Miniprotein binders against a7ua95r516to809. Designs and how they scored, part 13

Target 1, 294 residues: a7ua95r516to809
Amino acid sequence: ASLSLLSISDLVPDLQFIFFWMSNAIEILYFIQQKSPAYMQTIELMDDKAGSKESLLSATISANEEAMTILEEVIMYTFQQCVYYITKTLYVVLPGLLDCNPFGTEPSSEQCRRAAGVCVCAVCVMPEAVRRVVSVFQTTSDLLQQYQVHSEIQSQMFAYLFFFTNVSLFNQLIDKGPARGWFQRSRVLQIQASVKILLDWAKGAGHNHLAQKFFAKFCSTVTILASPPQQLSQMSWKALCAEHPSLKPVQLHRILTQYQLMAELGPLPIWQPSSEDEAYIYRTVDLLESFENH

## First folded at step 3 (miniprotein)

Design L12
Fold by ESMFold2-Fast, scan of step 3:
Structure L12 (fold): chain B 294 residues (1-294), chain A 106 residues (1-106)
Amino acid sequence: as target 1 above (294 residues)
Amino acid sequence: SPEEILKEAEFLIQLAILLLEAAKRTGNPELLKKAVELLAKAAQLLAEVVRQHPSEIARRALELVAEAVRLIVEAAKQSNDPELIELARILAEAVALVVREYLERQ
């Protein structure tokens, strides 16, 4: 069966099982960490009538260390498996985000209403492609809450998911964008609106800080492509780099070069790559290394 | 058969739950010890099923062993008995190993 047809709903039973065991392993580890000191103290206070107290103490220490190591490995492995299944699903649904139009409206959706003295008209709707991506994030959030996974682990998971989403969207836009017409202003504005829906979801879920940090590269790219060509051609290379610190110089140069070919942009500022820059690949290939560096 | 083992483990877990509730109401430590013994037997039976049988049966066994381990941990927390705490630790270690082996097979 083709993995391109997988939805997050198809993976929920497997994810529930993995989250269940991750949560259980964390609880058991916490129990052992809390109770082991008291038990060890109890052994030390025992009368050594049979000469077995020292042997029991030594055996208990070794066994506790082995149990904690195994539980830590289970926690790490289940976390990695959750990330693997979720990112695999994201990989399938993310390309649709670059090809959808969030500005589509039904006649009934154009009714204006007043909120706090301001006239508000609903023009932007959530496209099916964006809904699929949001559904993956929402299902993950729901599972983490259902199994009462600690907030720090939840934050680590969303940090990784946002990082993966950012890198995947960036790589697809750079590699396929010119041929797919994604660098056209109207398409860039559609992409920007779609990304805003994801960022708004993240803010509502309590992950605004993580989203701002891990979406920076893709957001900078979209901001550049949405900028008038005349404005970009008048900026110095140093100024461009300063406004987009999340982009490596080689990545920024790649974006501007592709944009220039499509938008009748004037000559680009001169870029003099360093030895490190010359060795760098314009797209992110090593996801693990890139995540660890963030 | 694996289905018969699962039914036996479910029975032991349900009996242990009743004994834990009775121990809580009466304060009788013998009932608590008996409950932990039953849960330990259930966990051992379930671990064997996980090791030897296909994914669907193994998955059901893992769900039951997780319930058994959580009950053992709860009993150990309430007892303050060093021997029950040690038994809970040994069982948690054994179950964690079985879970790790199962997940690595996925």
Scores: ipSAE 0.000, ipTM 0.300, lowest interface PAE 16.2, mean pLDDT 73

Design L13
Fold by ESMFold2-Fast, scan of step 3:
Structure L13 (fold): chain B 294 residues (1-294), chain A 106 residues (1-106)
Amino acid sequence: as target 1 above (294 residues)
Amino acid sequence: SPEEILKAAEYLIQMAILLLEEAKRTGNPELLKKAVELLAKAAQLLAEVVRQHPSEIARRALELVAEAVRLIVEAAKQSNDPELIERARFLAELVAIVVREYLERQ
């Protein structure tokens, strides 16, 4: 008997209210910005005393400035609340992504990779865990479109959601991966296929640039772990750093150490860090990523 | 135009109503405070329309400013917040002044 997990569908009614307020606040803000010049011109055309016009203009400017400030605060608050509820849901469903098999009953990795590239395998064998994550992103996209939220704000929201997803997946893989067996080659290939489904969704939704930017760290990690030993052993520390600039020296060293253990390779001197990087390899404070924006 | 200001004030009141409903559901005092701030701004904009346009448009503006004050008073009673009670009192006084000025012109 499994414990029920929080579903994005359970949050939709609450999110609808917050998205509605955010959308309306944005529209009111633009309405005030658009109409302010015309109203000011109307005041200037009035038949009046000099002091009367100046008083009305000053009052109107002050009122508009204050109204816009309040609306901007409402927009920021509602945006933060949307992000909070969505990321809270993601936090619950993301771990499943690292412990699922997107290849299903199709045993050939080669056939599944070819089919997935054509979208056939992904449609037929999408694991429930992957479907839950995709559903969170899709519901967010649907709500942003339903309430006609500006593309710039939509991009900001997905930038943060991808950032959060990347940090969550990276930290779980680095921290818990060895004990959970996630560094085994067969599991790494499964993780790589699951991540590809998320990246393909992002590309289809028009967020390919954001996905590539914010998933870089986790993608680099999975790429290294999925690399054949023959190819990886030919690369120097400098070459590996150049190929994976998103990884800190301590993170790259940790990944390579786990790769050696799982691939049953002996110590390889070619992965020796530079003298400058060596000082930072064992800085545990830099091993895991922070969820806070700088 | 005064019609555009009136429409902007109506939107601020609608937004405030949604914030008040969510504040009642969640008990979040920040949403309640932001709703009151939007209502106060709507009331100030509407009061200025009443002063500048003593025709039929002033009557509609007067009705909307009265509605904004009513919502602020309800919010203040719901929260028991001294700051919100004080703001509701100030806006009720503003409405009384605007109503008196309007009646003097009729």
Scores: ipSAE 0.000, ipTM 0.219, lowest interface PAE 16.3, mean pLDDT 73

Design L2
Fold by ESMFold2-Fast, scan of step 3:
Structure L2 (fold): chain B 294 residues (1-294), chain A 106 residues (1-106)
Amino acid sequence: as target 1 above (294 residues)
Amino acid sequence: SPEEILKEAEFLILEAILLLAEAKRTGNPELLLKAVILLAKAALLLAEVVRQHPSEIARRALELVAEAVRLIVEAAKQSNDPELIERARKLAEEVAKVVREYLERQ
């Protein structure tokens, strides 16, 4: 039990509590915004002979501003806490996505038909490592729907989760990939298939535009690494930069160097950086992505 | 400490109860607004407690949330505003659901 990895299921009670507080604060904020004009109208319709109406209006405005500020702080804090717990869980499960095989032996259609109640073919089975990542996204979506969180906040949540996932996967592939064999063509194709399952989930959940935006860097990396040598060797450095604008020169150079090595295209450089980019390919401080900035 | 923050939240909720009782007695809408502000402050303190110790004190925080929602429903009823009453009812239903689901997983 103490040696088990934390699953998303273990955090659901805490997440439900935090999502409840966030939803509650949003609802109270909306209540104040909608009902404040009614309170002010009630005050304005009061008889001036009964007292200082201006003093009461001023007090009401100040009180409303104070309440809105406090609720905005609660919304921010609860949002940050949700992000913290969800990304902490993602950080643990994401490496498995790079090291799993979503491909299996292609069984006959008869074998698939005979497996009543049990899926035995690769087309029907999602790898456990991919399922864990999808489970985190699905649980987040379920909680946002359960607490009827506004679509704009839902979009912001998934924007951040996709951003975090992209940075984590990209950094792990670039930093640890060479040592773990992840740049081998067979492994790259496995990674491509695994990430496609994630992107397909995002599309089904209504977040296709966010996934396309925030996974751009990792998708560009995998696309380059999965390219056939015949096609990639015909592209110039400038053409690759134009097709993959999300990649920094140092990142593109590292990717192409690993591709050349793994595809056994010889030791001499094939892709010559443009003169304007040459200085930037040595900026190793810019190789890995920051979790704090895009 | 978490216990001190919880006590402060309880104190704000109790003050809101007194303001709601006075608002009902006098018909003063300013007191209803003050009660809502105190409940919002309690919510902020409880969010901070969750940030520091989410699982350890969740039960006590949930009890305070249930009390805060009950008070919001009471304030809505005193307003005699159909829209506000409906919103308070929906919030109360959501609280009941969350509390039930939390207890079911304990």
Scores: ipSAE 0.000, ipTM 0.230, lowest interface PAE 15.7, mean pLDDT 72

Design L3
Fold by ESMFold2-Fast, scan of step 3:
Structure L3 (fold): chain B 294 residues (1-294), chain A 106 residues (1-106)
Amino acid sequence: as target 1 above (294 residues)
Amino acid sequence: SPEEILAEAEYLIMEAILLLEEAKRTGNPELLKKAVFLLIKAAALLLEVVRQHPSEIARRALELVAEAVRLIVEAAKQSNDPELIERARKLAEEVAKVVREYLERQ
């Protein structure tokens, strides 16, 4: 256990410096790539004064290759450092998302009651735990925009952050969920609402496609846990797998088995695998997702 | 002192910004060349501070270098002058090396 909490606001000065240099290195790299051919063509068209033209071309080619290599290394290093610090911050705030309640209401005043509906919609407040996760994503987006980082690199950054978030949430829910009560229906509905807030943020930020792709596994898991037992028990194994292609067979079986064991719902028959289905399920050995395997 | 060198470099960058703005309005290539010269001088002074004092003051110097390099690259992109483009490229290579060394020591 750590006595210190990581906050994205504490890392902003360091992140600003790293993003600043990542952006600059990218721009310089593109400048060299765009201008080198034109400059070499200019040298080729020059009159050969005392035989210096060939030496100048050779020196220019060598220097450009060295500069591009160093810039690519700076870009890679700064990208890795950004991801490292941002994911460390996410790691400490993500578990809170599984415990928070987004269905809390603010106390009504006389003025708010008179403006019923509009007042409630206008003052919708995000739970603190969800706000902390969104703050990490928003700060990242702000830094990428402030330093005008190219859209492809922005997409790669958020692809990695969403991938990390999905894997972390999924692993926490599968590994610790039953013991922590996270498989209880009331908790599942709260988790579903919290995840919706994250997905809505991603859509507003222009990353809907990435969010849909990289949150698929965790979203499928929450959808299953929120599904009525009657619906799940009526589906074949093939139909369940087809509806949730992001889940490995062993992961899906683990989720269904844990859901069936919930005392709150009673001993209801959920999905029952055939002997052939069981053999197929147990050939897949990975319950938790690895950051090394995407 | 490093603080005096930072102040001199910041002054040069400010003067260059004014020259670049006037060059944009007038289309005068001589103002563009003068601005790039001041920015290269500022960057050289700042990089020397980083080399001599690779500690916390180096961070402030590198932040100013980043601004100078961005202005030089923008000016070079618009100039189509092969000599200015080559000077910008050489400075960019030098800056990349110094920044990489600084980040890896941190």
Scores: ipSAE 0.014, ipTM 0.516, lowest interface PAE 6.7, mean pLDDT 77

Design L4
Fold by ESMFold2-Fast, scan of step 3:
Structure L4 (fold): chain B 294 residues (1-294), chain A 106 residues (1-106)
Amino acid sequence: as target 1 above (294 residues)
Amino acid sequence: SPEEILKEAEILIVEAIWLLEEAKRTGNPELLMKAVYLLLKAAVLLAEVVRQHPSEIARRALELVAEAVRLIVEAAKQSNDPELIERARKLAEEVAKVVREYLERQ
C-alpha cells in the first residue's frame, strides 16, 4: 500500500496513521529516557545472593538500548514518510503561487472597483493557488497539534518544509521566470503579495523565526525584483551583496540582468562586476539550488 | 515469525499485568519497575512486527501497543509523579482514539 500523491485533504487519513506511530514512539522514548534511571536504581537496591541482580541489570540495559534504537528508527522513518508526502503535495501546488494575482478577481460591486479599465480591489484576497499552499501548512500544523508532537519535532518539520518551499520557488523563478514573464514588475509585485500571505501565516502559527531563516533567498530575490528602477540604479554591487548575503554572486548577477531586461520605465545600466568579481562569479557554477545541500 | 513475536509480546504483557496488580496490593516498587521492564521488552517486539507488517499483523500490534500504553499509565499513577501521570494520561487518550479509528477504517 502506498500513499496517494493527490490533494493534502486526500492524504489526511494516511498521514494521521503515520503521525500516530511517530507520536507514540516519541512518547515511549521520552518515558524510557526519564524513568529508566529510577528502575535501574530499584534493581541496584535488591538483595540477590545468586547474582540474578547483575543479570537483570544487564538485561534492562540491553532492552533499553534495543528499545531506544527501534523507537529512534520508527521516529525517523515516520518523520521521513510525512515529509515525503507533504513535500510531494507542495511541489505540485507551488508553481501556481508564481502565476496568481492577489490584487484582482472577477469584479463584484462589493469587493472590487473598476477604474479606467482596471479592476482595483480594496482588500488583497487569498488566491486559490495560495490557499492550496496554506492548506498544506495548516493541515500539517493541525496534525502535529492533534497528536501533540513535541515542539522540537514540529520545528524540524516546518524548517524542512520552509527550506523545500524556498528552494522550489527560487529555482522555478530563476529557471522558468524569463519565459513565463515572472520578471515583469507587475508579476513580481503579485508574487511579493502572495509570499507575504505565506509569511503572515507562518508568523501566526508561531514559526516566524524559521520562516525568516529559510525563506531568505527567495525573499531577497523578490525584494530586488520589486525595487523601483531609481532605487536599484543607485546601489553598488557591494551594497547589493551586503543587503542580500543569502544570494550567491552568480544568482545576484542573473537576477540583475533579468531585471534590466524587464524594466518598463527605462533600461537600467547593466551592473558590471569588477574583473575580480567577474572571475569570482564564474567560479560559482551552481545557479540553481539543490534540495540536498541542506 | 511475526506471529511468534506477537505471542511473546502478549506473554510479557500478561505477566506485567499480574506484577502491576501485585504491586498495587503490596505497595512494592520493585514489582512496579519489573512490570515496566517487561512492557519495554514488549514495545521492542511490537515495533519489530510493525516494521515487518502485512495489514492484519499491524492491526494486532496496534492492539498490543494500546494495552502496553494503558499499563504504562497505570505504572505512572503508582509512581505518584504528576508530570509522568499527565504525560501517560494524554498518551493513553490519543492511543485509544487512534487505535479505534484505525480499526474502524480497516
Scores: ipSAE 0.000, ipTM 0.208, lowest interface PAE 15.2, mean pLDDT 70

Design L5
Fold by ESMFold2-Fast, scan of step 3:
Structure L5 (fold): chain B 294 residues (1-294), chain A 106 residues (1-106)
Amino acid sequence: as target 1 above (294 residues)
Amino acid sequence: SPEEILKEAEKLIQEAIKLLEEAKRTGNPELLKLAVLLLAAAAILLALVVRQHPSEIARAALLLVAIAVLLIVEAAKQSNDPELIERARKLAEEVAKVVREYLERQ
């Protein structure tokens, strides 16, 4: 027999089941780690030299070792299953983040007239696409709290989810961004605002450090694209690399080159690498981020 | 033999299930204590099978027994919470099924 999940159409009940089992396995592991030394000390205090003390001690050690090995395997398996189902859901909702507008609707001229020429008509709401992503993170947080999952495992799960989100968004932006118009200034500002909503959620949830660490590459990319061309052109290659250490040289070069080629920036190149810089850039062979999930 | 060890483990688990059903009905903490002892004994036997004849089935059975023990301990802390006792009983039944399936494959 193996643990089986309900149908994929019932994702939340399936997740609750997996979280329940993972939480219980973790708690048993900590219980064994805490109680095992005390039981062994009790055995050691016995004065029986008929060999029963040695046999009991050996049996206790063996039982604890086997139990811990099995529990670790189950914790790993259930953790991987949770991450799989959550990231599968994220994969569907993440692309919408790059296309949404968090700044609300254009103000009505009629409403502005009613405000005596003061424009108070703009409404800012969380876009549906952003809300769907936040909802996945919030549901995960709620399940971890409901089943009282240990904080270390909780941190590992959000580290993985933030890593996945970062890689997915970065790869889409770099691969499809120029053709989809996502490199246009107005669109970049919308993307930046949407990402800020995610980061603000993470900070509120107590995961600010993880979000800063694992969103660094995508945040650097958006920051560069939101920077004025004049400001970027005044920076040396060394300075650009120093401000964006999360970006590989070839990735940074690709971003700057695509930014320069947009009609809105004119014919001026933002960056002119030296011969040494060119060699360094093209020694970095990976353009897209890989998923380190195996 | 592994077959004899598993039969003894199943016997202990079935006895624990009966005690958990009675504990759920009466709220008697001594019955939970006895159920823990029986399931712990079954876990030792299952660990021996895993050590001598490693298999995914024996490993699964051992894990389920360990989870059942934890739920019983938590039930005792929460004034014999019948919901936790019921969850432990269901896990014990699942272990009995896993052990029975393994025995049928021998």
Scores: ipSAE 0.000, ipTM 0.228, lowest interface PAE 11.7, mean pLDDT 73

Design L6
Fold by ESMFold2-Fast, scan of step 3:
Structure L6 (fold): chain B 294 residues (1-294), chain A 106 residues (1-106)
Amino acid sequence: as target 1 above (294 residues)
Amino acid sequence: SPEEILKEAEKLIQEAIKLLEEAKRTGNPELLKKAVFLLALAALLLAAVVRQHPSEIARLALILVAAAVLLIVEAAKQSNDPELIERARKLAEEVAKVVREYLERQ
């Protein structure tokens, strides 16, 4: 079966098992780190029974070191397995964000009557494609909360998931965008609205700082593409590099070239790379982002 | 055989779980002492299996049993803290499930 036919819900039983083990391993590791020194001191204060105290102390140290090593391995393995399965699901659903229209889906008339105060009928609703992505993040959050996984590990999990999402969306937009028409202004505005739904979810879940950090490249790309022509034409290459430091010179050059084509702008000297950056913009191997931090 | 050793370890762990439930309910420190003894015996049996037939499942079970013992000792120091006793019980239950699953696959 193709992963496109597998929902996050299908993985929940396996993920529950893995999160259970990870949570327990983390809790045990924390307990050992906090209490082990006290136990060692207790052993040292015991009467020496013909050298038995030294043997017991040595055995306890060895057991503690082995236990911590195995627990760290278990935590790392279970974390990597969770990330692997969750990102496989994300990879399948993420391209839908670039091709959906959040402005085209209207709530029912019944729903509009119920929301008379705010009038949700006039606002962007969550498309199915966006809902699928949010479902993956929400299910992950629910599992982390259900098994009371330490907040530091939760932050590491979402940092990686946001990193993965950013790289996947950026690479899809840059690599496939021209052929799919995604650089057209109307499509860019739809993409921007869909991404805002993800960022709003992240803020509500308490991960606003991580989302701002790890979505920076994709957000910069969409911001440039959504900018009015008059605004961009008044900015120099140096100014654009300063405003969008997450973008590599080759990436910024590609984005600006595509923007120029879509906006039907003539040749403009305004976005000329520096001599230092000029060599780098011809390195097509650096155009797309790696899923590994390097 | 490894299978017979693991079956004995499972029996010891199950008995320890019962003692931990009773200790949480009654606050009797003698029950915690008995639970520690049974889990320590189970740990020795699991260690023997790990040495004779290295297995990640047996290694994990050994570590979880050791951690449960440490939680019980800490609970005793904290006037039989029911939260720590409950954590130890949950760990023992998970070890029993892991050992049972491994045995059912043999």
Scores: ipSAE 0.000, ipTM 0.213, lowest interface PAE 11.4, mean pLDDT 74

Design L7
Fold by ESMFold2-Fast, scan of step 3:
Structure L7 (fold): chain B 294 residues (1-294), chain A 106 residues (1-106)
Amino acid sequence: as target 1 above (294 residues)
Amino acid sequence: SPEEILKEAEKLIQEAIKLLEEAKRTGNPELLKAAVYLLAMAALLLAEVVRQHPSEIARRALFLVALAVILIVEAAKQSNDPELIERARKLAEEVAEVVREYLERQ
């Protein structure tokens, strides 16, 4: 019942168990697909002394199809369970990424080293909240490599984890940001630096393309909020839509409204929704992102 | 017939055991893969027997499927990874339950 029960240490045994069987099921499926012809040839070359060869051949074909169906179900189930346990842990640690101050980790004239795609100093460490998020991704990567899970499945896993992280962070920032002060410029710059540590880890782990694709919405949001007033006021609604195509009109409108409110600026003279987009800035159903794929 | 298929599955399991013993002696991963393949084929044949004759022969088929799962756990033990061995043992318990439930649905 403790919040610490969802720590990364508690996650490892469950993931190890699931990845073990996912790897086994994939290996068995692959082996059957590659070696089945040789086994079928062995049956065909058998001397049918009892007249049972045809029954054995028919049974083997049926059983082969049944096993492939069962193995595919096992692979799908174990993949879904991995996603479930990893995302359940991410639910707990992700909000902390929006509340930490990574500037406190800057070097005090000590030498730094690279670890998991990020710079780590002897007298400085990345914020604990960022470390917890990175640890979830690093542990996942380590387990996938330990059990030699094929790169395509690894890519699918991280694609979904990055998608989940993006949606979670975006929804938390948009929904809770005003009450938590997260739209204040100093906080936005801290959030931007924290996210950069996570993105740098992804790049170092070989997942840069996936990170760029699936973090687009949250990165666009943070980029806009971190823009200096001079720069942002020079951009038209059309220009902002063009540079941030991942944002829906209602999302962009909410972000700009919060930017003006927190910066204590009047209405931006150049910020006005296009006549085409004006109706869509009131679509509250499109404000928060869904964790479901359409 | 079901008795002939059961006997063939048992022969495949016995051959897999021989390959697992040789893999343990030589450390040859190809022998381990061959053993896993034979165990998978035995499990497939056993599933077919249960599908065709669920009332009388299902109990013997369930026993042989359990044996195949145990042998996969033994293959994991040959890796000499204590954590992997414990996970494989726990998995054997869950797979036995899943197999039971699957067969009940047929």
Scores: ipSAE 0.000, ipTM 0.180, lowest interface PAE 14.4, mean pLDDT 70

Design L8
Fold by ESMFold2-Fast, scan of step 3:
Structure L8 (fold): chain B 294 residues (1-294), chain A 106 residues (1-106)
Amino acid sequence: as target 1 above (294 residues)
Amino acid sequence: SPEEILKEAEKLIQEAIKLLEEAKRTGNPELLKKAVELLAKAAQLLAEVVRQHPSEIALRALLLVAEAVILILEAAKQSNDPELIARARLLAIEVALVVREYLERQ
């Protein structure tokens, strides 16, 4: 029973059960894989009772393959269920990251006031919205460690979670940003600081490479929007495309158009796409990213 | 329906339990082979239930039947060790109880 989806802690009991079964299935699969070669050799070396050896070998190979197939399906199913529940929780908490202010002017905790200066306290105070997102990632990490899930599966889990987070944030910023004022420079700087908190968490958790890979699109978007007008206006379309290869031409064009409007840089387009890219941009309807991409 | 699939799985598991009891007494490897075939079919049915109607109880039943198959394979490797056969039989009984519980919930 859940009235609120804002807290990852509400899902912990269900997630614990799913992680338990996933871990057990993985361990059983590895056990079968390790035992199979030795078992095959044992059968092959035994005296043949007029075909009983072949019958036993055939039966055990078939049973082993069926057991492995079932375990692989259980692992895939439980992995997909974990991803589903975790990303459902992320979807609810991620929009708050675009509205929060990590540059609070007054420290909220007595510990922060005593341990550090006002500037450090303003930076070290994690907004509640960012804390909720970090809590989802941290709880996931804790569960993977608690149930001793193999490191490759952990990497696949966080690759997907970072992918989902990137797509969700990018789509929300591009789709809703103009109406919500998220393209204003002051808001973009707040978003940039909030994203840095997530990236710093990922680095501390040993997932720096995955975070850099899967957050590239949203990070490029925020970097462009946070650029000073004087600096950005000196960059050609070709240079921007080269510096931000994760962005499709239509996405880069939308971002630059919004930047130009918010920075009040005048009515003429400063960043002119190449003829090829311009044709692509004006023919393409799909601007937003798909959650089905790898 | 999931109820009909679970009833068929229960039937196969109960038959496997009888074969495992006989295999423990006789040491006949053909009985272990037949028990594995029945449990494998039950596992396929349980996997279908998990796919179509995911639940913790269905997943638990599937995992237990997989463990029972592993123990039978180990027993066959160890000259039909009656203790391993007995453990596999106990797991098959536990699967039958879990499937029965799921059916009573329907």
Scores: ipSAE 0.012, ipTM 0.330, lowest interface PAE 9.1, mean pLDDT 76

